# Designs tried in a protein design chat: VH-VL binders against q9nrl2r1430to1533. Part 71

Target 1, 104 residues: q9nrl2r1430to1533
Amino acid sequence: GGVHELSAFEQLVVELVRHDDSWPFLKLVSKIQVPDYYDIIKKPIALNIIREKVNKCEYKLASEFIDDIELMFSNCFEYNPRNTSEAKAGTRLQAFFHIQAQKL

## First folded at step 3 (VH-VL)

Design n5o (framework fv_nezutatug)
Fold by ESMFold2-Fast, scan of step 3:
Structure n5o (fold): chain C 104 residues (1-104), chain A 122 residues (1-122), chain B 107 residues (1-107)
Amino acid sequence: as target 1 above (104 residues)
Amino acid sequence: QVQLQESGPGLVKPSQTLSLTCTVSGYSISRGYYWHWIRQHPGKGLEWIGSIYHSGRTDYNPSLKSLVTISADTSKNQFSLKLSSVTAADTAVYYCARGVYRTSWQYYMDVWGQGTTVTVSS
Amino acid sequence: DIQMTQSPSSVSASVGDRVTITCKASQSISSYVAWYQQKPGKAPEPLIYDASSLQSGVPSRFSGSGSGTDFTLTISSLQPEDFATYYCQQSYSTPYTFGQGTKLEIK
């Protein structure tokens, strides 16, 4: 719990941000550049938002942190066709996350 | 130890809807991965039916078209298959499975349920 | 849809034999092939993923190779517990498709 769990979440988010496949996930999708995104995706999220929530101690359980990361991947696979660079990056980054999250 | 267990009726009448549920233990569906339904007709090979991600995103085999619905209940840690308007051709062993990614970006089925036999007969 | 064709459909072999099963995709699928073993009355179990990567816990006598359209599963020295049906699967695109299976029988 508490501070020790937050340190683990912060470390994992930093690892995700530094990963080569993080580029689709660093910030929220722009409504101007991708106007239909928010018609399809009703609960948008990105790594910068998740990191802010970690820093503000908003996650009470590891499961809540994991749920937000999984929501991020879920949104990617829902919006992007499987053969896109975004979906491929998401698939690889999700696999990396699943391996690292076993340590949580 | 991740385990999957199918449950549902062993006998279904033609034109009815087949309903099967997969109960997952040792892993929370809401933590990720894709969850699949696969069937095997007597004496034949494997046919992929479809998959679900816990967000509600589904992919279905086009050959089954609008006949299939897959849903997830994360509060019960279950996902379910409904196959409408069944015929004798739907007689099969039905498996649920977990799709995982390890070293490539593709998914394969690493954990399977034991399978449940469904017979469509009047 | 991508069609996966296995050959042979059945093979009779003896303990200690080298056994090779082939799987052909109807179009190029890179290395996106998995292999499964199914014993009578049981669910399939994974053996190989990404064409050549051995699943954890699977004996080293099993190996996979290939890319593009042609893939091979090899058992270097057949053991009694290896008599089963083997399936290949493409994970390149949905719908995911399996080969028709190869039944490995005792001679």
Scores: ipSAE 0.000, ipTM 0.569, lowest interface PAE 14.3, mean pLDDT 86

Design n6 (framework fv_nezutatug)
Fold by ESMFold2-Fast, scan of step 3:
Structure n6 (fold): chain C 104 residues (1-104), chain A 122 residues (1-122), chain B 107 residues (1-107)
Amino acid sequence: as target 1 above (104 residues)
Amino acid sequence: QVQLQESGPGLVKPSQTLSLTCTVSGDSISSDYYWHWIRQHPGKGLEWIGYIYYSGDTDYNPSLKSLVTISADTSKNQFSLKLSSVTAADTAVYYCARDLYWESGSYYFDYWGQGTTVTVSS
Amino acid sequence: DIQMTQSPSSVSASVGDRVTITCKASQGISSWVAWYQQKPGKAPEPLIYAASTLQSGVPSRFSGSGSGTDFTLTISSLQPEDFATYYCQQYDSFPYTFGQGTKLEIK
């Protein structure tokens, strides 16, 4: 097996995953629980996919990494009404992300 | 350190509800892990049943969706599976498992129970 | 649902042999594959995750490779304790799905 060297993107993804409000974002949305999700959201993404891209060194610029995280939040707010637990969790996690991303 | 153990009846009659409990020690089910049920039919491969996360979120295999309920009892550090309207096809070894997919490179079932055999027959 | 198909369904080999097991996904799953070893009467144990990363404590004779739809588990020099059934699993999307298993038997 290999040894993965930690990066700023990896550290930030780990911080997001560990946040109490990460639960809607950890894995791709279930087609069973949310059958119409993939009819509405055309570019699905989740933290596990973003972390894989970090591990494979697919982000060459901080802006590319930030764009994928913002896409994840944008999908959340597009699908979920403002009064849902998902949208509320997304709002809090996005605020946390904006604070942490200042160091990128 | 972390151990999972299944418990429940070894024999269930057709049309009844199968109820299994997984007791977790060495970690809290309120931690940020996914807690899963998986089964294995005699002489066959593994079939994922569903999970519960500490938030109360659940997801179930489409083939079992209307028949499955997974719930958690944080005070007892247990999570449970109910499978309704069972038939002989539900005869299997049932496992509970933990999913540590956010840990760097983990993304797999890192701890499994020993399994419990359930036979559905009259 | 993503279907995982293993080949072969069984293989007979001798201690010291190089053994390869293949797993094919019905659609692209990047590197989101884990491999498990299961001995009779026991729960599956994880060997490899992210297609190629060895789990801590797993002997170096085990290796994984592949991306997209084709994945391979290799045992470079088979040992007596390696005779078991091996399963691949995708965790790209729900529902999680497993291959049908490959039984590795003594020749």
Scores: ipSAE 0.000, ipTM 0.533, lowest interface PAE 14.6, mean pLDDT 82

Design n6a (framework fv_nezutatug)
Fold by ESMFold2-Fast, scan of step 3:
Structure n6a (fold): chain C 104 residues (1-104), chain A 122 residues (1-122), chain B 107 residues (1-107)
Amino acid sequence: as target 1 above (104 residues)
Amino acid sequence: QVQLQESGPGLVKPSQTLSLTCTVSGDSISSDYYWHWIRQHPGKGLEWIGYIYYSGDTDYNPSLKSLVTISADTSKNQFSLKLSSVTAADTAVYYCARGEFYDSSLPYFDYWGQGTTVTVSS
Amino acid sequence: DIQMTQSPSSVSASVGDRVTITCKASQGISSWVAWYQQKPGKAPEPLIYAASTLQSGVPSRFSGSGSGTDFTLTISSLQPEDFATYYCQQYDSFPYTFGQGTKLEIK
């Protein structure tokens, strides 16, 4: 493979980024705008971090990649009450991810 | 107590648009719940049609080929289904239901209306 | 789409019997299964959600178990009012899908 080869993980993370419900997950939560977030969430993660890990070949197993995506959703549901726009976006994006991840 | 009641025509002609309304009492459709349409074909299982949330956010079963629209009227505490270009295959009992949001899952259906029978026939 | 397959399609039983209905998902769905009971001429009513959590007001003779792809609904001691059709439903991913139903009939 080449440095420009698109991996299965890269394809999947790009599809997540392009999804309409990706907005809460594109970058780490701003502690300026949400000051208590990092007091509650001890393992923060976002799609830009996951994509960087894919590009650096840090995922050796599909399960490791899936675990990071699931951590991202778990953080969302831990911090945000069930019926917030963030939690709803997370629910829909997680469902989309589960369908796509079945192809891995 | 929460109650959902479907209303609409019992008979629709092929190629026409089916319009059904769900009236909610004992709760507000502006509450943090998802509001769903589900149908049941004669002698067959259940088929999810779609949902609407108070924000206007909707999602639909892809198998309905973009023939479905769900809308809400918060002033009347109602949400409605429009299914265009109906055929005999759309003959079913139609239910509205409330979706309870639970943790990392999609909503499941905790309250259902009694159902309204729709027959598509000339 | 995730396929939900129930077995058996029908079961004949007597009052007091232990009845087991199974549901298999074509793909992993964690614990995101609900079970519904439908009596003739009535709407479905929720029995169980999250595979094993009993809906408020549902008798304790109903129980659910399973995770991943294999799920079970059990009625420990069948009562006359339990003769109905039972449906499983996955709510892990869109679109929602239901099993084909299991009809519980008097032996």
Scores: ipSAE 0.000, ipTM 0.530, lowest interface PAE 17.4, mean pLDDT 85

Design n6b (framework fv_nezutatug)
Fold by ESMFold2-Fast, scan of step 3:
Structure n6b (fold): chain C 104 residues (1-104), chain A 122 residues (1-122), chain B 107 residues (1-107)
Amino acid sequence: as target 1 above (104 residues)
Amino acid sequence: QVQLQESGPGLVKPSQTLSLTCTVSGDSISSDYYWHWIRQHPGKGLEWIGYIYYSGDTDYNPSLKSLVTISADTSKNQFSLKLSSVTAADTAVYYCARDYWGSELYTAFDIWGQGTTVTVSS
Amino acid sequence: DIQMTQSPSSVSASVGDRVTITCKASQGISSWVAWYQQKPGKAPEPLIYAASTLQSGVPSRFSGSGSGTDFTLTISSLQPEDFATYYCQQYDSFPYTFGQGTKLEIK
């Protein structure tokens, strides 16, 4: 994972953050607002954490970066029923991610 | 500018109840944070005791659960620890600390008190 | 309970050295690790949260990495004020648990 790969990860995270459907993923889910979330989701993650890992050059391979993004979507679909606004946003954002990730 | 300050007795006799209070300044204990007690045995590592949330919800370390009560006094902006039936093994420095599990600043313990030393001896 | 094991238990180093401290969780905890620095007679001070995010005001020579079960704290160039005991902590699940500590001593 060189400078070019880190630039690509940074660009992709920025694209995800700016997407209209990023709102469920920008920050970690609040335990106060959603008390049962951490009983169900054992590996919580969010775009702000992934972005920080990119900034610190912690992804050695594109696959590691992709795994963290996919974990984020997997958590969304595990916690949220398919008919919720969160799950619908996650479905659209994941499709967008898959298209953009082909450039990595 | 948020500060936590522990207070309580320096010496407690075996079998008695230890009572410690944490005074919070610069923020309300009714704010969206978890308020914790942690202790450190002499020359050893850190042990989590439990928390209280502004709703009054509490959780305690299972090894201590039957002996521990944590409560809050919102009028004084304080939360307190009671540890019953103390023994020499409860000799430690006791800390209070703040934790947030929300979408902003999920930092584990971001603010600690200075600690108060408790010795359990006859 | 999740057990946190630090390595080494103590390390001797000189100013300017690169120091690495490792922390291993007994089960997967994602990125839910914090690191603290403690000086004698003082409360622990937070250094890092979410495995790799620096607390405000912490010098850039400190960095954290890892996910799942294996975590590392690195000090890239030791300064005199860095000699202290360092603790890792998991905050994935209750009860919160700490490593046993690593004492960083002057060579």
Scores: ipSAE 0.000, ipTM 0.550, lowest interface PAE 15.8, mean pLDDT 85

Design n6c (framework fv_nezutatug)
Fold by ESMFold2-Fast, scan of step 3:
Structure n6c (fold): chain C 104 residues (1-104), chain A 122 residues (1-122), chain B 107 residues (1-107)
Amino acid sequence: as target 1 above (104 residues)
Amino acid sequence: QVQLQESGPGLVKPSQTLSLTCTVSGDSISSDYYWHWIRQHPGKGLEWIGYIYYSGDTDYNPSLKSLVTISADTSKNQFSLKLSSVTAADTAVYYCAREIYDSGWYPYFDYWGQGTTVTVSS
Amino acid sequence: DIQMTQSPSSVSASVGDRVTITCKASQGISSWVAWYQQKPGKAPEPLIYAASTLQSGVPSRFSGSGSGTDFTLTISSLQPEDFATYYCQQYDSFPYTFGQGTKLEIK
């Protein structure tokens, strides 16, 4: 993508990070705290990794950026039962993302 | 405490290469942060020069890109600026600075060196 | 490059005054603005990042606001140690760019 796409990605990641429901997504899940996470989730990702990829201009297309954000939510729903605080936060943040992503 | 300290020659002749080093204490330059050079001209204000990331990746101000090299020496915990073909316009106070992320992963500069004055004069 | 324009270039004020400094970006930069304080002979000291987030140790009399292209730094009750030059910076895109500075002087 272009310079405008990269600026829009930075804006969107900042909006996601600042959202009250971002807390499960800020960094990778600790293997010490959650030992079985990496047995279940084969492609872990978090907002800090996505932000670093944006800063390094690693997203060539908006679809690549969107795919990484969607992978993050998919991992959340795969690991966490729907009635958990993590899954509820993920549901609300994903809805927020879908609204904001219309600007991309 | 994290400290950044610039060092290098205070006087450089026109057309020569300016070399400055930033020595970091209290943290490793191999940490997952961006390490920047910024300068301040009398009358022009602050100008961003470039950065080096712990991976060795660099980016430079396009106005200076053909003249600038930033490199790191992890064994000495230092990163350095080389600016080639200097002119009187390169007379400035040169700062090194760290860009880090807060707990919410917002980037910001947290520490700056004291600055080193460089005069380009014959 | 994104141009950052500060207003005013200088302000004269008295201890206890409310002071506001404005910064305008030549294009939309969301909330990617930082503010710095610089005293003579010293490096810039960070005050605010992400337009409105105070850095650790910065007094609560400092506040930032704005998004898009218009940003404001406010000092609610000026103290003697606040007389300095203030700079805004955008960090939305490379190259990072700074405003020209606002000098805050004793009235």
Scores: ipSAE 0.006, ipTM 0.568, lowest interface PAE 11.8, mean pLDDT 86

Design n6d (framework fv_nezutatug)
Fold by ESMFold2-Fast, scan of step 3:
Structure n6d (fold): chain C 104 residues (1-104), chain A 122 residues (1-122), chain B 107 residues (1-107)
Amino acid sequence: as target 1 above (104 residues)
Amino acid sequence: QVQLQESGPGLVKPSQTLSLTCTVSGDSISSDYYWHWIRQHPGKGLEWIGYIYYSGDTDYNPSLKSLVTISADTSKNQFSLKLSSVTAADTAVYYCARVDYFGESLYYFDYWGQGTTVTVSS
Amino acid sequence: DIQMTQSPSSVSASVGDRVTITCKASQGISSWVAWYQQKPGKAPEPLIYAASTLQSGVPSRFSGSGSGTDFTLTISSLQPEDFATYYCQQYDSFPYTFGQGTKLEIK
């Protein structure tokens, strides 16, 4: 056994996943439940994809990681009207992300 | 690793209800996947029956909708198919299978059970 | 319902041959086609999804192409273990539908 430290990106993704408002972002939007989503959103992404990219060391710069998280929120606001539960969750989670990202 | 295993009676009488169970190991049926039933008639092609989503939501092939119920028992990590009022035309190999919606390109059947043969006869 | 039609219904070929199987959808389904291989007495196994993406562990001699309504599965150099029935499936919309199957016989 060894002691291991998570990368800053891994720690931040874990905090986002554990947040109460992460539910719209955990996995990609279901085409079966939301068939028009992929007609509107051309670069879909979700926290599980971002976490896998972190684990594979695919982010070379903090800006690349931040860009993927921001794309996730941008997709949410593009598809969902501002008064929906998805958009409200996205707004709160994005604010939390901006505070935590200052640690990067 | 994920494994699916079908179980149920191999022989069912006409007009009775066919009941099959799929036991999942290596993953939870409460995971964010679609759990499906598919059948294959002797010497013929594949026919999709329906699914249950981890939330409990179901959808069925319209040709079978009035006859089919799919349910889940999360405590046993199983999901089940009931097909009512069976006839000889329901004789088939029945498969359970998983579909991942991780991306729109991943809605195909990625894991299948081995299949269980059901014969409808008196 | 979207109808999937395969051709040919059967094909006989020799080891080393290039084999092509086609699948036609009754309406546009983008790239939402999967191909399965079924050996006698066994469950179907996925070969290809999203029309052209090879399933992990599948030999590179298998390839898929197409979009819209016309799709193709190609085996570039047939091997004895490729004796099987091949099915296409659309997953653009419910109900999911399959082609009738193509039986490949190697002699």
Scores: ipSAE 0.000, ipTM 0.561, lowest interface PAE 12.6, mean pLDDT 84

Design n6e (framework fv_nezutatug)
Fold by ESMFold2-Fast, scan of step 3:
Structure n6e (fold): chain C 104 residues (1-104), chain A 122 residues (1-122), chain B 107 residues (1-107)
Amino acid sequence: as target 1 above (104 residues)
Amino acid sequence: QVQLQESGPGLVKPSQTLSLTCTVSGDSISSDYYWHWIRQHPGKGLEWIGYIYYSGDTDYNPSLKSLVTISADTSKNQFSLKLSSVTAADTAVYYCARDSYLWGDTYYMDVWGQGTTVTVSS
Amino acid sequence: DIQMTQSPSSVSASVGDRVTITCKASQGISSWVAWYQQKPGKAPEPLIYAASTLQSGVPSRFSGSGSGTDFTLTISSLQPEDFATYYCQQYDSFPYTFGQGTKLEIK
């Protein structure tokens, strides 16, 4: 159940954070560096926010955890054209996530 | 649901320009996809020719770059291949294809046209 | 350009057989390999992408594996409709390159 799922979330988010392609996702996008980001993306999220939610036991179901990670990727692909380094990193990291998420 | 259909001349003379058109139905070529041309020589494998992205950006196989132009006509929902100075080596089945979304730095092709046969002969 | 080398060039098999086709890249391409099936007179159809992910609608008897330079397509129990030519393709970088193809023939 819930306890096993939380341990699995901790393992998975650590694997994502340590992945070479995690760099666009580690922290919320800076308003100062990217002024139009929050005009386009209405539900911002990043791995540091997801990690904090895992540590505080805020995910009660695997589906809630998966939804937040998929939202993170969805935001990346909505804001960034496919030919950007951000979108390319997102594509590779999302594929890695889908393999690892089978543990959930 | 999306269908691609190639059209063009079945026979082209050496040194002429081959022009092929891909008509897209069930989706817009203004959709966020790479639109590709691929060919297959008789009894041989597949050769990627190039793409046009919905933005108008193009890239071509370096072995063909000086001979190839890919363009789009959004009003007709078509994209086209022009191959200049053709020779007998350009005899092939030509396919247009759409790539898949969200996978890899460059994408695999998830929807293909039926192919059109082009013979280069005098 | 990245060269993709398939083996074998042809394989003869019977319905119910396990068939394995390999594909080798001339340099590391992570998991960026797709596999296509082509029947005579038809366009190639995608089977697998990202080395191991099945395309929607593809039967579970097809599987892919590998990373880096060595990749494998497996058909666990061959069916009559599986007799075709199979191609691997790298999409790590442009230009896209394909293997030479493996023709799967009835024994």
Scores: ipSAE 0.000, ipTM 0.547, lowest interface PAE 16.1, mean pLDDT 85

Design n6f (framework fv_nezutatug)
Fold by ESMFold2-Fast, scan of step 3:
Structure n6f (fold): chain C 104 residues (1-104), chain A 122 residues (1-122), chain B 107 residues (1-107)
Amino acid sequence: as target 1 above (104 residues)
Amino acid sequence: QVQLQESGPGLVKPSQTLSLTCTVSGDSISSDYYWHWIRQHPGKGLEWIGYIYYSGDTDYNPSLKSLVTISADTSKNQFSLKLSSVTAADTAVYYCARGYDFESGLYPFDYWGQGTTVTVSS
Amino acid sequence: DIQMTQSPSSVSASVGDRVTITCKASQGISSWVAWYQQKPGKAPEPLIYAASTLQSGVPSRFSGSGSGTDFTLTISSLQPEDFATYYCQQYDSFPYTFGQGTKLEIK
């Protein structure tokens, strides 16, 4: 990674955050409102965590960044049944991500 | 690179107010983090003092609540601790730290200052 | 307030040893435990969060486990730089509370 790659990761995270379907992914799931989430999901992640990792230059390869975004979607589909608003939002946002990630 | 640096007087007299400042570089105190004060008594463990959030919301350790005020100065990228009516028991190394949201965060703290030693003595 | 109790208070070990430190919460805290390493004259450095997740940049010889009330930090093969004091911390609720510390000493 260089300055171009860091700018690309930041731009992509900003586009994901701005997307209408980002609401389940902006922050980690509330420990208070959904206590069983962290018993089921062993590697929690959210866009705010990913953005911080970009800012700390923790991604050495584009594949590492992509893996964290994919982990976020995988967690969504693991916890949430297919017919939930969360899973539907995740499906649409993941498709958007796959299109944008082709630019990386 | 995020760095936190404590500053303030090393010696405070009993009954006076201890005032410490944490200067943050590499990040804004207006970002979506909690900004904490923690202390460590000589030869003892760590004690959480309190936090300030970028919204201005604060919370304090109940054992210290009536004595503690934490405030932020966004123009200087600093947050500060005031501890009133100090006694010899307040002699400690004081740290500032950055942390994630309690409700939605995975991490309590990720960056700490180097610590500043405060002695309460006449 | 949630009390965190570490065991042992000190442990003597040699380079290459496997070291285990335990931490017990006075009530259930799910997986909301972090572990820190502190060297003399230095601030604590994060090692582990959410009981078992390694902080970025921390060597893989460190691992954490546990849930509910009983938690463990393990160093699989002790290195010279690992001699330090280790603290557990709960962050299930405010006030945040820490264990009393475990000093890892040269045998």
Scores: ipSAE 0.016, ipTM 0.660, lowest interface PAE 6.5, mean pLDDT 87

Design n6g (framework fv_nezutatug)
Fold by ESMFold2-Fast, scan of step 3:
Structure n6g (fold): chain C 104 residues (1-104), chain A 121 residues (1-121), chain B 107 residues (1-107)
Amino acid sequence: as target 1 above (104 residues)
Amino acid sequence: QVQLQESGPGLVKPSQTLSLTCTVSGDSISSDYYWHWIRQHPGKGLEWIGYIYYSGDTDYNPSLKSLVTISADTSKNQFSLKLSSVTAADTAVYYCAREWLYSDSYPFDYWGQGTTVTVSS
Amino acid sequence: DIQMTQSPSSVSASVGDRVTITCKASQGISSWVAWYQQKPGKAPEPLIYAASTLQSGVPSRFSGSGSGTDFTLTISSLQPEDFATYYCQQYDSFPYTFGQGTKLEIK
């Protein structure tokens, strides 16, 4: 084919990746550095996984995309004590997401 | 072999800015730790002031948020507290303390010895 | 903010006594409570974290229990070096908050 336009989901995930508070969410948590994470979090996910799913057209409904983003935030708040910079970044990024998701 | 040591002026005048520094030895402040400031008023309990994470992110006690700045100087292995517009109510012993990121059940494992600050004209 | 309330404010005891100090949180904090011992002129020293786990090097006569809102620190057989002020702390959420302290005094 040719040059294709980015999907709405791709544009939104790119905006999340570029946000200053995205750093805890860019990739899956290390099993070596955080060995108990996967004992606590049963459905791990991160922005790199979500972006790959968008690029492979795996989201058939906007609700499926939104559910994966919300799962990412829920995992953050489940694992990280509220006193962590990860939890604070998650709170701010989730608020940003809720505003942007209104455009979907 | 981790030690935390507070330093700064023992006397500050009302309305001025209190500046304290915590020097860390035996560990890097750029490691996976939260570095905290805590104070204790004369004859009273402990009050959490705020932290700085090794990434530079900070969080502060809401009662102090507009008055507090915590910063880090990784080249000197130090983190510092600035408390603006001090009053007699800010007279306290000030402590710095460490909290390890990968031990969620483990709050403050090392404390400095504390430094006494008196706010008086 | 989560309020931590300690009882009693002071207790007089003799060497060999069993001493209990209680701490109540204004809302559920699971097991995210630590206990500290502070001697005059010294920084607080950690005793217990996660409500019941002893800090390395702390004598076994110290024990902690509780979950949710009600927590207890127990010294099973008081020693001379145990006369100090004790503080509970919640670390479930920001801001971190402490109890007002319990002063353990010689009878």
Scores: ipSAE 0.000, ipTM 0.544, lowest interface PAE 13.8, mean pLDDT 84

Design n6h (framework fv_nezutatug)
Fold by ESMFold2-Fast, scan of step 3:
Structure n6h (fold): chain C 104 residues (1-104), chain A 122 residues (1-122), chain B 107 residues (1-107)
Amino acid sequence: as target 1 above (104 residues)
Amino acid sequence: QVQLQESGPGLVKPSQTLSLTCTVSGDSISSDYYWHWIRQHPGKGLEWIGYIYYSGDTDYNPSLKSLVTISADTSKNQFSLKLSSVTAADTAVYYCARDFYTEGLSYYFDYWGQGTTVTVSS
Amino acid sequence: DIQMTQSPSSVSASVGDRVTITCKASQGISSWVAWYQQKPGKAPEPLIYAASTLQSGVPSRFSGSGSGTDFTLTISSLQPEDFATYYCQQYDSFPYTFGQGTKLEIK
């Protein structure tokens, strides 16, 4: 029940958050646990930040929303080697996102 | 290593504003974690009050939103709760907590303060 | 808001018993459930996160399972220090919500 009150962007973010492969993307990577992450990734982002931007109506165009999601995946693939569980989860979640984003 | 410590008045009169402070040591409140307030009435369950993020962004439990303000003082490594227009129903143990971020995994409350008892009376 | 309902509200058990506590969410929350143990006069301590992952330092007799809406906490062989109140929490969405608690008491 409350799905009729969600924007298209919020509905998509909720679907991404609930996907089995969202675990690397739910929150910003911890500085204290992965300190070299912020030496490599200069524009960190995560689903919680994107969801907050959606809730505050900060995306005026679908392209802005899509760009932030793609930045999130780009950061994942830049930091994590291809054979890691993070990169594999990112690949599957990105494919799911591309299918859902076609509806925007 | 990470420790949270609540401080506050202990006793507050009805209709006044309750002010509590959480002092964090072993970690910076400017870190990438959410910093939360949670309360528990004597013998009852837990109620989430709200959070502040390192960016200064806040969110509050909708049942309390018009009465709650959470703020941060990064120079003192503290975050604070103000609850306005208190009643006897606000008598509770108040906890501050950090949500946990594991390596590549999800979050929950990994560190809690010891709790501070607040009584609203007279 | 997502409602978390625990059962039973209290359970009496003996040392060595297997104890199960259940938690139901009013809507799907994937695996975003944590379990906490609280002893009188103390803050809750995390036991399990992501429905089934043990917090570092928690004894292996504790286990969690479930996904979607139905979750369980199991203590395989109850020890004296396990008598406490247990809470589930969802962290799928704000506001975070807790179950009402299950008090585990000596039989």
Scores: ipSAE 0.000, ipTM 0.533, lowest interface PAE 14.7, mean pLDDT 83

